# VH-VL binders against q10491r548to677: the designs that were tried, part 5

Target 1, 130 residues: q10491r548to677
Amino acid sequence: KVFKLGILIQNEKVRKDRLLSNREVGVILTSSQLMFFKNVYWISGLLDQLEDFKRSHSFSPCYFSPHLTSLSADYIIPLSDLVAYGDGSRIENELYSFSVKQKNQRTHVFSVTNVDELNDWLVKINFVST

## First folded at step 5 (VH-VL)

Design c5
Fold by ESMFold2, look of step 11:
Structure c5 (fold): chain C 130 residues (1-130), chain A 123 residues (1-123), chain B 106 residues (1-106)
Amino acid sequence: as target 1 above (130 residues)
Amino acid sequence: QVTLKESGPVLVKPTETLTLTCTVSGFSLSNARMGVSWIRQPPGKALEWLAYIFSNDEKSYRTSLKSRLTISKDTSKNQVVLTMTNMDPVDTATYYCARTLDYDDYSPYFDYWGQGTLVTVSS
Amino acid sequence: QPVLTQPPSLSVSPGQTASITCSGEELGDKYAYWYQQKPGQSPVLVMYQDSKRPSGIPERFSGSNSGNTATLTISGTQAMDEADYYCQAWDSWTYVFGGGTKLTVL
């Protein structure tokens, strides 16, 4: 049900038509929605558990604490007809931005620090939103 | 004329779940740039935003309350519903729904408000 | 979380200018929004994006945002302007309101 999780830099449109590289947010991509978390502790804890699981070389499923279904998102963007695209924009010092948009809805802008991560987000978001 | 009307119980007991319905008219919940927010105001205190929803079911929740809140809509009934779990006397407030405009991707803002409904939580 | 600070009250005579301030670090980069609430009534939007007036709001209402302080100014204040005034900002998908300013016109 989870296709990707990680931390993105949120870019916010502010006064004088500027994009502010505001803060890090935790992000979970599910089969139906993007879930966003202002407190990145929850997503960082999940990433730590995933790394511990990988080191154990277990063939069992990875169980998270807390369970993903118990997480309350701050913001939710459904994936129906959502398009993610990179425009080559640079916000600060080699940040790579991408946008997510549904027809006629607001555009959300995020940044990552490397192009491989950018491409992985784009591929996965567009795959599950098809 | 744009109108929003809140409905729901006026008295709840502690620990109960509050369900509020906002019925809208004069605009469509299918409009991509018009959403609905819930905002509350304890007696004699400041306004406090709770949640919003837009036509695609995009949602935002107040961080401190997100585990207690669920917002949803039924476009065919022109209704937006807020559910708030585990009510406490400190949640006593007038609850408003308000049209939330998002024309230009800046902060959305509230141009029309309902008359509000007082919800009292008492033991 | 962001904090917006307003004076709790302000009194002016009819015809005078009322200036209601709203201070917060986020207002350096973010737009301010203002709502008027008369006793027993719902709020109404009187200023958006710092200085823009909604349709139907009199020209005597103006707004500004400089540094970390937004100001709602009412020139030629009338008895009908007596109300509570709330500023509001947005940050990362959420809102904060100021504590409100009670404007009295005596």
Scores: ipSAE 0.822, ipTM 0.917, lowest interface PAE 0.5, mean pLDDT 88
Fold by ESMFold2, fold request of step 11:
Structure c5 (fold): chain C 130 residues (1-130), chain A 123 residues (1-123), chain B 106 residues (1-106)
Amino acid sequence: as target 1 above (130 residues)
Amino acid sequence: QVTLKESGPVLVKPTETLTLTCTVSGFSLSNARMGVSWIRQPPGKALEWLAYIFSNDEKSYRTSLKSRLTISKDTSKNQVVLTMTNMDPVDTATYYCARTLDYDDYSPYFDYWGQGTLVTVSS
Amino acid sequence: QPVLTQPPSLSVSPGQTASITCSGEELGDKYAYWYQQKPGQSPVLVMYQDSKRPSGIPERFSGSNSGNTATLTISGTQAMDEADYYCQAWDSWTYVFGGGTKLTVL
């Protein structure tokens, strides 16, 4: 039940309300939660496996190595009533930022390097949330 | 008033799974922007944060231990549970639970701590 | 891998000012937090967001953060202030604690 996987730039609020571009994080969007991984080296392998699967035009299910159920996330954000939105803020001119938030909870900010990827994350997160 | 109390085994054998329960009073585990952390302290050593869970079920795990840790809560019982697999003598420590506050999207911080519970892993 | 460095110990006489430092690259942008732990007791929050004092903490406790160094300052140090003091920062959903400073009042 993976809806999207990829890499986001994590932004962190620091003194004087600045947003610091912290690090790249691996992200898996499932039917129930966002799962975050600080080590991104393995995510490239998963993305390559997905592209190889798409190029083959196989009618079999795509199988990942390692199995996604064996992954231990560093951070987990549940999707129930989660909203993803862009706020127009720029961290740098070449980055596109968006936020995810449940009412009265922490706002998490992330960035990507192109607008198509931004829009795909927004659409997919909002699609699978309740 | 706000209190947290840890409970669980005093002695654990190597390779066993540790389960610790934090029972809270004086606040609700449903309160927005409130959570509970687990922090441990080996005898004579510094504090080490392990994991937290917030009212909305957001979770964070210490990276070096994430494959061994699971945190969960039962709001109706006022309980937060930490499970740690494959215990080893180096995991001998006092384990604390602490209320974790996140009012303004900066670092969440620990305003009330439990008394702690000593867990000894036999060699 | 963030590291917060504190001196292992500090000794002051009653009435003197104690300054406990905590150094780390992350403190250049991020807030520091401080906890007091008396022997055999649980930690107590004594300073948050560099310089904010929780309710019930005496006014002689103050905090600052300049450059990559946070400082917890105790003016008019009293025997009851004898404890271990830990600084803490947050980095990408994870906490780091300093090694602790044992404050002796003699």
Scores: ipSAE 0.836, ipTM 0.928, lowest interface PAE 0.4, mean pLDDT 89
Fold by OpenDDE, look of step 17:
Structure c5 (fold): chain C 130 residues (1-130), chain A 123 residues (1-123), chain B 106 residues (1-106)
Amino acid sequence: as target 1 above (130 residues)
Amino acid sequence: QVTLKESGPVLVKPTETLTLTCTVSGFSLSNARMGVSWIRQPPGKALEWLAYIFSNDEKSYRTSLKSRLTISKDTSKNQVVLTMTNMDPVDTATYYCARTLDYDDYSPYFDYWGQGTLVTVSS
Amino acid sequence: QPVLTQPPSLSVSPGQTASITCSGEELGDKYAYWYQQKPGQSPVLVMYQDSKRPSGIPERFSGSNSGNTATLTISGTQAMDEADYYCQAWDSWTYVFGGGTKLTVL
């Protein structure tokens, strides 16, 4: 099951312990993992399909073309012991950041352009990971 | 003493699937912020990173090859497995596995390497 | 997609200083790592985080980073230092290697 799909800004730690906003990445949250895609075109296409479907069939399952299972992720994070949190900080005064972390693992930082999207990612990631 | 050792077929036919196994010792695949990467090197060519897997089963793949690659691990056996489908002569290379570190204050890098195994793709 | 560019070859006489450069846009912000590969052998980490030497690496090896260029410097180059040297960086879940530099000690 897919809980959310969207586009996030990847933030990477660079020299001098600062975060750099690198690139947009496509993201799919499933019941078992976070899947990341460097090619955001695929996710953008899926988002368009989702919006079209919502306008036509608000209470029916959405079927994507191509099937989500046919997509190969560039990067995968399992959901076991995973938490997502935000500290209210903004990157470059325009992006809302949040962190994704598993116990004793690297912290991943992502950003979005609006607070509603931030909250939605936080809620859904934490919901699925628990 | 950290060691990694690659094993698998040394000859693969075109279109077949390559399965390589990396057996590690001196550290556990359950160790936090440690993982294993696969890196290949065609004869006389540069190193090329393929994929990695961390202790939490986090995975990453080379974008150009992600549709052909699968990486997994068996912690109990201290083994990491890489599968690569639809092999082609262009995939002929020495394949290395290497311990991959990923600490908060470090960018990921490879501190220990296996001896490598030459895989030749030929009909 | 980031590319790290190295000179394909470099020749030095014993005792001279060898400087191997690695250039890439990513190196303006990210650490460089260096690997030494002798003929028929596996790569060996010789420098991490631009300028840190792993245990067992001689002090004649040093590293620096300025602008978009990382440099591996070998002072007092010895015959045993003849090898291929690769720089490496990390970019959004992927690793990038330079094309390698063949260091010949004449």
Scores: ipSAE 0.875, ipTM 0.940, lowest interface PAE 0.4, mean pLDDT 93
Fold by ESMFold2, look of step 17:
Structure c5 (fold): chain C 130 residues (1-130), chain A 123 residues (1-123), chain B 106 residues (1-106)
Amino acid sequence: as target 1 above (130 residues)
Amino acid sequence: QVTLKESGPVLVKPTETLTLTCTVSGFSLSNARMGVSWIRQPPGKALEWLAYIFSNDEKSYRTSLKSRLTISKDTSKNQVVLTMTNMDPVDTATYYCARTLDYDDYSPYFDYWGQGTLVTVSS
Amino acid sequence: QPVLTQPPSLSVSPGQTASITCSGEELGDKYAYWYQQKPGQSPVLVMYQDSKRPSGIPERFSGSNSGNTATLTISGTQAMDEADYYCQAWDSWTYVFGGGTKLTVL
């Protein structure tokens, strides 16, 4: 089951301990993992399909194209004991950043441009990971 | 002493699925700062990274091959397994597994390599 | 797609300095890593994070990264340093290797 999908800005730790706003990535939150995709075109199409369904107020099911279970991710972070939280650093240009981390594992940092999207990602990731 | 050893060598027919096993010793697959990568090298050509896995099953795949690759591990057996579907003669290469270090969240890098195993895809 | 460009070959005399370059846009902000591969052998890490030497690598190996170019430098080059050398960078969970440089010691 998909709990959220969207586009995040991936932040990468680079030389001199800086965070680089690297690229947009597509993200799917499932019941067991975060799936990341470097090609964001298809996620934009899925977001458009979801918005069209919401506007129509139809009782018919919303069908996605392509089928989500056939997707191959570039990067996978399992949800077991994963915590999402706001970090102590801010990247300028009105970005809102958060981190995801499992105990003793690599910290991943992401940004969004909308504080409501930030909070929605945090709530949903932490809900599903419990 | 850290060692990694790839299963093989193997001869594979076109379209078949390749399965390679890396058996590790001298470190634990449960160590959060140590993972295993698969890297291949066609004869006379450059190195090409394929995938990695870390102790929590966090995974990365080479974008151009991600639909063909699956990486997994069995910590109790000290094994990491790579599966690559739909093999083609261009996939003929020496395949290495390598310990992948991630101490400080910069690029993970490869400090110990297996001896490599030759995978030949018949033409 | 990102690429790392290395000269295909380099020749030096014993005792001289070898400088192997690796150029790519990713190296402007990101660390370079270097691997040595002798014929019939697996690669060996010789430099990480631009300029850090792993334990057991001789002090004659050094590294730098300036602009879009990383350089592996071997001072006092010895015959045993004859090998292929690959640079490597990382970008958003993905690795890229240079094409390799064959170092020949006369």
Scores: ipSAE 0.825, ipTM 0.919, lowest interface PAE 0.5, mean pLDDT 88
Fold by OpenDDE, fold request of step 20:
Structure c5 (fold): chain C 130 residues (1-130), chain A 123 residues (1-123), chain B 106 residues (1-106)
Amino acid sequence: as target 1 above (130 residues)
Amino acid sequence: QVTLKESGPVLVKPTETLTLTCTVSGFSLSNARMGVSWIRQPPGKALEWLAYIFSNDEKSYRTSLKSRLTISKDTSKNQVVLTMTNMDPVDTATYYCARTLDYDDYSPYFDYWGQGTLVTVSS
Amino acid sequence: QPVLTQPPSLSVSPGQTASITCSGEELGDKYAYWYQQKPGQSPVLVMYQDSKRPSGIPERFSGSNSGNTATLTISGTQAMDEADYYCQAWDSWTYVFGGGTKLTVL
């Protein structure tokens, strides 16, 4: 099951502990994984399909074309013991950042431009990860 | 003593699937901030990173090959497995596995390498 | 998609200093790593985090990173230093190697 589709801005820690806004990435949150795609157009297309489907079939399962299974992720993070959190940090006074981390593993930082979107990612990631 | 050793077929036919196994010793695949990467090198060519898997089962793939690659691990056996589908003569290379270190403050790198195994793709 | 550019070859006489450069846009913000590969052998890490030497690497080896260029310097170059040298960086969950530099000791 897919819980959320979207586009995030990947932030990378660089020298001297500063964050760099790197690139947009497509993201799929499933019941078991966070899947990331460097080709954001795949996700953009799916988002468009999702919106169209919501308008037409509000009580039916959404079927994507192509099938999500046919998409190959560039990067995958399992959800086991995963925590997503925001600390109110802003990047360039524009982006809302949040972190994704597992115990004793690298902290991944992502950003969005909308606070509601931020909260939605946090809620859904933590919900599925528990 | 950290060691990695690649194993698998040395000859693969075109369109077939390559399965390589990396057996590690001297460290656990469950160790935090540690993983294993696969890196290949065509004869006389440069090194090319393929994929990695970390202790938390986090995975990454070379974008141009991600549709053909699958990486997995068996912690209990100290083994990391790479599968590569639809092999082509252009995929002929020495395939290395290497211990990959990942820290928050520093970029990941490869501190120990296997001996490598030459895989030839030919009819 | 990041690219690291190295000179394809470099020749030095014994005792001279060899400087191998690695240029990439991201090197201004990220660490460079260096690997030595002798013929028929696996790569060996010779420099990590721009300028740190792993245990067992001679002090003749040093590293720096300025601007968008990382440099591996070998002072008092010896015949045994003849090898291919690769720089490496990390970006967007991927690893990138330079094209390699063949160091010849004349």
Scores: ipSAE 0.872, ipTM 0.939, lowest interface PAE 0.4, mean pLDDT 92

